# VHH binders against Flagellar brake protein YcgR (ycgR), part 85

Target 1, 263 residues: Flagellar brake protein YcgR (ycgR), of Thauera aminoaromatica (c4kar8)
Amino acid sequence: MAELSTPSPASPAPLDGGRGDELEKFTLRGARQILQLLQDLITHRGLITAHTGGGHSFMTAVLKVDEERGRVVLDPSPDPQANRRALAAPRLTCVTQLDGIRIQFPLVGLGEGQDKGRPALFAPLPAEMLRLQRREFYRLQVPLAHELSCLLKAEDLARKPVEVSARVIDIGAGGVAVVVPTGAAEFVIGGTLPACRLALPDGEPIELDLEVRNLNRQTQRNGTEQLRVGLRFAALPRAADTRIQRYIFKTERALNAKARGGL
Below, E stands for the ipSAE of ESMFold2; O stands for the ipSAE of OpenDDE; V2 stands for 0.75 times the mean of E and O plus 0.25 times the DockQ between their complexes.

## First folded at step 7 (VHH)

Design F56 (framework vhh_7n9e_1)
Fold by ESMFold2-Fast, scan of step 7:
Structure F56 (fold): chain B 263 residues (1-263), chain A 120 residues (1-120)
Amino acid sequence: as target 1 above (263 residues)
Amino acid sequence: DVQLVESGGGLVQAGGSLRLSCAASGFTFSSYAMYWGRQAPGKGREWVSGISSGGGSTAYASSVKGRFTISRDNAKNTLYLQMNNLKPEDTALYYCAKQDWESGWEFPYWGQGTQVTVSS
């Protein structure tokens, strides 16, 4: 779809400036707010995907905020080439999540050095940070214990119909992100997967059509490759929407209660 | 090492047709989904169409559905876009792209492309 120029909520990719007017109300520009949000990312050990342009990105984290010098200290990539690309880039676009809320901010003027004798990247504090509290952008990270799954109807590499049971890794009002083994089925961005079945607790699977919005290949620590598929709900029935929202709300409440010492 | 070379663009009157080609090299063409995108002057990149690695699944932007047809010839490492009933709004630089597993949706090739101009 034309909207593929703007990443879906399931994608770690940055949001396009084509939504500039709409995004202004979610943009933090106050120095105190920016410092607080960066500190929250440190406290929660938030992993950040830093986009350097040309389809390149690397994983980082804010290690420290140096208020006196007006800069952030970032964890460099273990890949020297990723660090070189970052230093050469005119701008980094940093994307992360905090409690399901999408956070995005630019970094300009990246440099390298050392912090506590270890390699580090430095950048001036961002002048703005985007904190998206929109229903369509909210994603609940699905607890592993829930074993949430979606049965996808797709085609395999030989163009034969195949059913793939995919693990749901995040879910929102507009869609889900799932993981499947590489080679299990063919996917194409913009393609429709008809009559898929989303398994939620406390009820029958929900049958719905899904549209592929993004595809990422990821290598796990054990060397196993997975395909992450971002899927949009097409023509979601009201009853299904209610069940999905109820699951999200109930799970968030349970996670918050656990963080406060349990039930 | 990926190389994509677009061709087939030109100037046509509204209602006309063009067939674009993209010659691919430097990777196993049959293992990747392929896409057509376009950019009109002063506008961002727009996804136009996609085709799965084996050709069994295709997708189209609403603006071109029913008028454009994507296809591929894996034996020739070539991607095609048949464009019918062209409109002035289709005027843009057209480029093909290989599925990027790392970024997921970004066009990895922002090359010269092939210019399509549709007069009224």
Scores: ipSAE 0.357, ipTM 0.770, lowest interface PAE 2.6, mean pLDDT 81

Design F57 (framework vhh_7n9e_1)
Fold by ESMFold2-Fast, scan of step 7:
Structure F57 (fold): chain B 263 residues (1-263), chain A 121 residues (1-121)
Amino acid sequence: as target 1 above (263 residues)
Amino acid sequence: DVQLVESGGGLVQAGGSLRLSCAASGFTFSSYAMYWGRQAPGKGREWVSGISSGGGSTAYASSVKGRFTISRDNAKNTLYLQMNNLKPEDTALYYCAKQDWEYSGSEFPYWGQGTQVTVSS
């Protein structure tokens, strides 16, 4: 883990395996396409969550693509234990985002060595990479300054209704990811949360039915535990859909303008 | 060191019942949501059912809703799946999983050897 301030990772959960056949049209298998995408990850300094199996993952990045040797060079973890687990793993599942587009790819045959005298991990180039360009899978990282929240109507361990104010960390056409304190409510993948309220700028909160799709427990650097909850819009009225899409487009435009030196 | 050991599978006739168990060790069982998944021959791993850390919330795949019941005993670190009115389509290797920040997959996570369920027509 770096000592510098780093943004929270994009949703790290790999996509459902049952969607494999549906995802074929978004799978890149051309050598030039794969090389270009890996190079784009380097150029944009994209952070990658590498899942090593056995309940473990670590944060990495592509340092270099070695086309002559047919391999990718990865930034090792500062945690030697994480590197040992990665080297022992039969496969890494790498998940990242580029301009709100989800990218996922496998790496097999991980080894260790040095790049320009610095420790590095390397693996053969992946034979395929998933690049989801569907709008339903696009996720806008919500600026902290927007203070976007969603009031979740959930249940405690005794099945009593509780309300939890959750910070929205990303949002897309199909749902949101939120962060809640550990123990605030009971969540399970596939469960439904009726009549939740999403607070967008410039208007009344939007009442939404949400379905839990992902659960991830995070330990912050200061020892605070948080639960990341991925939530799908179960049913979205046309007016709500329009407001959410308008917020996403407006915010993306403003972030792009800010990156170019204006707002 | 997280360990999950599935048991309780076997051969049964269509319409029969089985109860699967998953014995967990190496983590605070009561702090994590737990799941059952399955893999039929020639198919990917699919999610079957889930239960929240305290047991206050459960969820089921549409194909098993009303026939299967997930439960847990946090004092015994054990997860259960009661399977009733079994169909030939339920024939699969069944496995349990812990899913949180450090453990998620495009495929249902596989930690143990699983337990085989075969339903004859």
Scores: ipSAE 0.362, ipTM 0.725, lowest interface PAE 2.3, mean pLDDT 80

Design F65 (from C60 with A33G; framework vhh_7n9e_1; at its last look DockQ between E and O 0.32; V2 from the best seeds 0.00; counts 0 for: pae E 11.5 > 2)
Fold by OpenDDE, look of step 8:
Structure F65 (fold): chain B 263 residues (1-263), chain A 119 residues (1-119)
Amino acid sequence: as target 1 above (263 residues)
Amino acid sequence: DVQLVESGGGLVQAGGSLRLSCAASGFTFSSYGMYWGRQAPGKGREWVSGISSGGGSTAYASSVKGRFTISRDNAKNTLYLQMNNLKPEDTALYYCAKQDWESGEFPYWGQGTQVTVSS
């Protein structure tokens, strides 16, 4: 009777629209690699968002790796209710960043206890850790004064074509992040926005195809909600690439000069 | 608590069809984009399809484009995946995932439903 080892529910890879085959390249399964990465998180005091399900999460950190017992020690939430949710959850999804690289890992079998007389959460070591380099390319934060915009061709709720003028907040060789009013259009990760127009200060807008890679809702200080859309250049003509690179270089140089007190 | 329960998987012959369902609870379903992923034996998780919160925008992996159709019924809190012209390479555990707007991540997914396509 071969005990069908119920495959440990692998944490869903962030559906970043990447090819599944690519995700495996970013998944650490080696015990040594996992331990090292957890140790690195400890060393860097990396804050971890722990998702307990139901839209609930809390901030934690890896406090210790107990190799002998094969467990990780986490900082409990100051909110007792969050801790109760964590303990009741069949799975904790931990998300963090180290050196700009997104790290995601599941914890199963969470328990509470004490570590050196302090309250702590305990879990077996993760079976896998996903290390995703989101940004293959350096992204320049666009100065507000430059007023970069991207005209997005999208669809509304009725699947009617709409054009949305979006402010560009960051730009890199691989894509842009933009902000749009909530409800301006329907976006989906992995979706393509064809024939968009990126406006740079140095000339005519660049026509390009964009792929939606990330979606975040942000609440502004004034209480207004905005949608941040991370977009990849799906097809970038060489001439357009050159212009984008030139803009980035020029802007970085100017910012650095200003930071040095030269402007 | 966010719950996602996939169903509709099974054994099907090549060229056959299946319709998967994902029942969602514990959150305002209509406010979130929903996605399908799959994991084949010995392979990593693969993105299959996505649909916007209102259903106005959809996306598909190149491997399933033209064969699969994602849809949602916000009144029923249910996500669907119509799979036509199934191939042996479509054999996988299929799971639905909820987008998290704050993190931009997908921390929520179900247990999955097994789809097996026999040659």
Scores: ipSAE 0.820, ipTM 0.939, lowest interface PAE 0.5, mean pLDDT 87
Fold by ESMFold2-Fast, scan of step 7:
Structure F65 (fold): chain B 263 residues (1-263), chain A 119 residues (1-119)
Amino acid sequence: as target 1 above (263 residues)
Amino acid sequence: DVQLVESGGGLVQAGGSLRLSCAASGFTFSSYGMYWGRQAPGKGREWVSGISSGGGSTAYASSVKGRFTISRDNAKNTLYLQMNNLKPEDTALYYCAKQDWESGEFPYWGQGTQVTVSS
């Protein structure tokens, strides 16, 4: 599956190992850098997709870094079968995102036990972590104040056309991720949504065709179910690409300026 | 335990038809999108078609669009692929695949059913 076998920048799927030479400059091997990045994932409660091989994965998080014993403590899956597959796997490939930057790392020698009386998974600290700062994998987290939206042209359960205004949660060179309420429309990976309209804070909405690349079902803290839909720009005119890149660049600079204002 | 069991493959002449089935168990079938993929001799796996959990949305690879029809029967936990006007280049092992809500992709695959189209 050439089109769907290649992970999109918004996909939690692992990156191709054949790109090792190109990825080397983004690989962290310093013990302090690795520890700091893992602590950042704890602080931000970053969700991690852990791939156990054979097409299996589960959602986890780093709960703790035990520097003295050289190990990480992970949140087990609520699915006992996922935990059994993880323990049987020779390695886990962990994929996550922090501040729009893709992070990937291996864990080898997974064990189970308890941390402070609660079930936990344990693994030695990774010797390396990939932190991609590339244009292709950079995803700008859209500030809520920008109220970025995309009007999707989709179909409902009865295959009737519907328009859904979706909130854009992140944006990159190759696409957007949006959130819609569960049941608002039907989506399928590989499906094309024609003539959608992306509304940027400036100018007229951009009309473009979008391809569904990934679908995640989420339950929010308030109990509301929502779909996260990863969408690829199927064909992007240069003028539209320029406007999107300009928005990303301006917003990134503004966010960096705010961050530097502390000291 | 997720189980996907494909059936309905066989040997057919060019221009013929086959209907593939995928019997699903071990999960709530109606809550997941389902997919068909194939692997031809000497080639990598190719996505063929997909259908949303409720059946309201479908997608097809350009190579099969207009000839293949994906459908599902949620009451029977079964996925179908109706293949019409088969071509020799459709010869492949055909796989049923399940959406994974955690990864956002379809990494769970069945064992496959062989389709051979003679010229």
Scores: ipSAE 0.669, ipTM 0.903, lowest interface PAE 1.2, mean pLDDT 84
Fold by ESMFold2, look of step 8:
Structure F65 (fold): chain B 263 residues (1-263), chain A 119 residues (1-119)
Amino acid sequence: as target 1 above (263 residues)
Amino acid sequence: DVQLVESGGGLVQAGGSLRLSCAASGFTFSSYGMYWGRQAPGKGREWVSGISSGGGSTAYASSVKGRFTISRDNAKNTLYLQMNNLKPEDTALYYCAKQDWESGEFPYWGQGTQVTVSS
């Protein structure tokens, strides 16, 4: 029988550095390497998911590096409770992706204060940063101009059908992440959303079954709360798989050409 | 802080039934999805079942589908697992967890309740 109806527990994210030598070879420990990587995140305006533990996280960014004090400056959440959780946490685990590489680093000793008269979060520079370049972790950040969307065919609290048009924010070989308004539908990790429609540019929408792999309540910089839904492609037909991979390849090629043409 | 207290485990003959409960405190229960997991001796942890915050959506591992039913009572902050037609391979420590919105990992676990199914 097909396993489309049976979810598996999602692997932990953030990745656990306590797995020792599997991750050690991807770990940067040099101060200069760490500073350069943080500067790259600032330059590329990399959005970071900051995990406080307990299934809570918020969106942030590295605003700058204060080399004289040896600390990093982060954008606070407009949700005061998210900031309180971050300040109370023994460790803030930051996860992001840059140029197809998953980046993860801990911040300890987080404090609050002001930078140029604006609220900010501060932490000592991390002693290490994880840089994972593996294909299964790659997620293409979808350009806004593509307006990539996925029509989710889900259910409300009364188990009645509801359709939610969700913006796709990243896409990889195995799935997508989308954002929806909080409360738009009932989602459960392990649940299957049959007959959803992924709208790619330059073609007809793809009908596919999606499996909910993670749910993350995110507070945007403007204070708006949204739900980030991580979705796995379930039993993806080969033709659909080919179209998705072609989209990823074409978009990567176009983005790389723009980066070189800007020289 | 989050607390989850499981109960209702015990010794039961194969083919029997058992109902587990999970009393939750320290968070707004009705705002989060919940799930049951289990760990048999000498095996890794296994996801068993999940339920959405309002109770409208449920999901089950293939090994228990059709035999187990997850439910919740948001007024009592309690999660349930009705287990029917129990088999010896269902023997495990059962624990509930609060849904992880980012990773699917449920970082808040109860102490668990032991279920033992005799042949």
Scores: ipSAE 0.000, ipTM 0.405, lowest interface PAE 11.5, mean pLDDT 78
ESMFold2 (binder alone), look of step 8: mean pLDDT 82; pTM 0.826

Design F76 (from C60 with G56T; framework vhh_7n9e_1; at its last look DockQ between E and O 0.29; V2 from the best seeds 0.00; counts 0 for: pae E 7.8 > 2)
Fold by OpenDDE, look of step 8:
Structure F76 (fold): chain B 263 residues (1-263), chain A 119 residues (1-119)
Amino acid sequence: as target 1 above (263 residues)
Amino acid sequence: DVQLVESGGGLVQAGGSLRLSCAASGFTFSSYAMYWGRQAPGKGREWVSGISSGGTSTAYASSVKGRFTISRDNAKNTLYLQMNNLKPEDTALYYCAKQDWESGEFPYWGQGTQVTVSS
C-alpha cells in the first residue's frame, strides 16, 4: 500500500512556470534546522496562523520545543471551538513570518494537555518547514507625498477594457504593490496586465507589462475595502529599470536623512 | 466553513480529455478568484490555472497553456478545468484552491481528484 504522502501544505509555486521542484530549495527537512527555526519563532514570539481546514483558523504561538519528546507545544486558542477543530483536524497548516520570510509548516497528530499547569496543544515536530521569501527584492515603502501611481489596463466584469489608476504603496526592482478600489477590475494571480503605465516623479510614465503575483483585501479604518495587488515587472526595459532603481535609491537616501534629523 | 470538492479525475490515454469540477461552498464563490493546482508523485505542488472572480481573466501555467481551459459557473458555485490533449506528465492529484485575501495565502484546498494519463 503506497503510503499516499500527505500532500505538502505548501502553497503551489506561482503560475510563472516555476517548477514545483523549486519549492524544495526552500524546504527545511533537517532536524536541527527545524528545531532552530522553531526556537527562533519562540524567541521572536511569532504569531502563527494555524489552519484547521474547512476555512477555519486560529492564532497560536510556539511556546516550547521539547526535543526530548520530539514535540512542539502550542498556545491554545481562547476559543474552545477552535481548539476542538484543531484536535479533530488531520493536519494543521501553520503559517507565520519571521524577518519578512514566510514560514509554513504542517503539524499532524495534535493533542491537548498541560504544560506547567497551563492548557497547551502538543504535536510532533514537523517533518518539514517551508521558508519562502516572498520578495526577491527589497521593497521601498513609497511616501504618500510622492503620489506614485500605476495605470492598470484590465477588464471589468463585463469584459470591458478599463483603465484603473492605482496608488503605488511599495516598489522594488522586481515590481510594485498597488491599491485599487474593490471591484474596479478583474484580477487573477498569474494574469498579465499589458501596457501599464508607472508614473514616477522624475519624468514621463514608464510603459511596462505587469504580472499579478498576489491579491489581498485591505479594510481601511473607515470601513472601506480596497484590493492590494502585488505586481511583478514582466518586461522591463533597461532604461526603465535604471529609472526605478534611481528613484528607490534617491528616496531611501532622503528617508534615511530625515530619520537622522537632517531634513 | 470553506469546502472544496474536486471530481472528474480518472484514467485516460495520452491525447485524451478530462473535465474536472470543483464544487465550492462556505463562502461567496463569485467574489473570489479560483485556482487549480496539481501535485505529481514525488513533486511539489504547482499552479495549473487561475480564473478571476467574474471569470473574465484567466491564467495558465506554460505547461498546460493551449491544452487546458479554466472556467466557472458562479450560479452553481462550481469551478471547471477542461483538459485536452493530456500527456503522461499531466498525471497528478489535481486540487481546487481558494486564496485567503486577508493573509494572501492559500490555505483552502480540496482533497483533490486523481488524474492518470497512460502512455
Scores: ipSAE 0.837, ipTM 0.956, lowest interface PAE 0.5, mean pLDDT 88
Fold by ESMFold2, look of step 8:
Structure F76 (fold): chain B 263 residues (1-263), chain A 119 residues (1-119)
Amino acid sequence: as target 1 above (263 residues)
Amino acid sequence: DVQLVESGGGLVQAGGSLRLSCAASGFTFSSYAMYWGRQAPGKGREWVSGISSGGTSTAYASSVKGRFTISRDNAKNTLYLQMNNLKPEDTALYYCAKQDWESGEFPYWGQGTQVTVSS
């Protein structure tokens, strides 16, 4: 059988690709800083989205840092195909958050093996890690008890208009990240979803336009699949921005008070 | 199997127009979002435009918004890119791509059609 192959870029090129040097001041390159940040991710049991290319990703975690050998140990996926894609990829782009601060780092040279008799993935320590500690990049992790949702107006896979109630997993000044069941709707990177409704606990939902910035199919630890949709606020009015900032501030303050009161 | 064949490229003067076509076969065209991308000499691939499976949602890179229009004809299994007010910076190999939401498959790209914009 004769097949034609084409180059397989991991995903479409970035829509606005001019910020590389602006991120340099948030880039950690010191070995001590990198080790400490990885240890913090281990301590907080941080869930990591590992991007393997072609719009594919899986959920993982750093299980251990082997300082002596200069490597990290990652949790393998229960999906064997996800592991094969990861091992074949020239690099693995890992994205996570720690206390609402976005963390991003590449892993190259991924291999498989055993850690204390259990399957694991290994890679050399990253040469750099991005830690976006700046107000406009802050993302509050939304407490489940708030049941924060965003009603999306999209099309389903049969091209029928659909409203999807998507759970908001994080929120910041510039947008939200939401999750939906795989197949609930079709999204196009760069597309605008008009007249969506963000439901905050206080008051009526905010009507806003959202721009799809990224899409990632994620395999949960139990093997089920969901779609993470990164959404940017388009042309957000000051009143809506004020309500969002107030929600973030009140929620952060309440979470801090709960943590102190529990001690 | 999946085939994507681009056509409609060529030489055009700055300010001119071209319409690219992408003939699709080997899959249910109407079930997939489709994209146009381009690659200038010595540069990586750049996303240009995307369109939902039913054609109801479109998106454009900032560099082409207002000048390029993506469309599709699901009855003819064909994707189009109308390019107006072309600039020398638009010179590139243009290719179409099929978005695949199912795990375990790579996106499929065509062989491309060359667009060259002269002074």
Scores: ipSAE 0.012, ipTM 0.512, lowest interface PAE 7.8, mean pLDDT 80
Fold by ESMFold2-Fast, scan of step 7:
Structure F76 (fold): chain B 263 residues (1-263), chain A 119 residues (1-119)
Amino acid sequence: as target 1 above (263 residues)
Amino acid sequence: DVQLVESGGGLVQAGGSLRLSCAASGFTFSSYAMYWGRQAPGKGREWVSGISSGGTSTAYASSVKGRFTISRDNAKNTLYLQMNNLKPEDTALYYCAKQDWESGEFPYWGQGTQVTVSS
């Protein structure tokens, strides 16, 4: 995880209506992820544009998260009409930004009450939140048949340099996700892996520096643990960027052609 | 119950040093990567440092690299942050956090420990 800056006050319009499949990979559904993101909005004093439908919206903020009751507390609008529209709406679409990261989430079942003697709006915790970085690009799920790999340079448990061949499971303009056996090397979020080698089908491996963004453990059916590592391209040369984009576009086109043939 | 108890903060002069500690209980400490974050007055939360479960891999925010050292003692279930050459800009409430293997992130816990650096 990189440095966090002061949030931008600007909030773009909602990204809905026909983009569900494209946004799935940016959607958080874990209870702890949702709680943490809401807490980040409180910590950064993030302004939220709440859309009530019919072209109406108002500015709000998350005042606190009530984890025990499973609900959020929101700052009401100074406009009583906006608050009435919000309470009457079947759903609010909330949009905000943190350090260039777009965040969007629904709230259903809005009510009003008091928080520490002040008027407040209450809603159950959202079941999902969209977190879309401004620099985020399309992510291709790598077909298993392509057998894409990335040779990672890391250290093992004995502090010895080690090279780990990792299977690439997804790829985008901003990075890759890979899978390695647990214990093959030590990883930590924010760590840099220098001079790694990404193998694409079209030629020589691409040498690049990678930064660890995300670490998930998965238990396989045979009881063996594996680690999913989310990696950001730290500095991508123009030629490497071109080759990665070419691979993504060609593969997406081929997958779309097969899907259309099935229809 | 998972508990993380931060300590070691205080008031120091610019150029001084502090060592922060985080005492962990309620989980197998040696199985989790651990992190330090901070919240400065009037600013958003900032990630500061991280250390892998075995202690062999570390990471630092650019603002603290070369001045701060993260370490851990798995036998004592304790995380440390050695802060050297402190600057007024390091003034913040410091939190420790445990890796969440399900979400792939690290939520912050506890009240934190306050560090104030006078110029």
Scores: ipSAE 0.652, ipTM 0.907, lowest interface PAE 1.5, mean pLDDT 82
ESMFold2 (binder alone), look of step 8: mean pLDDT 83; pTM 0.830

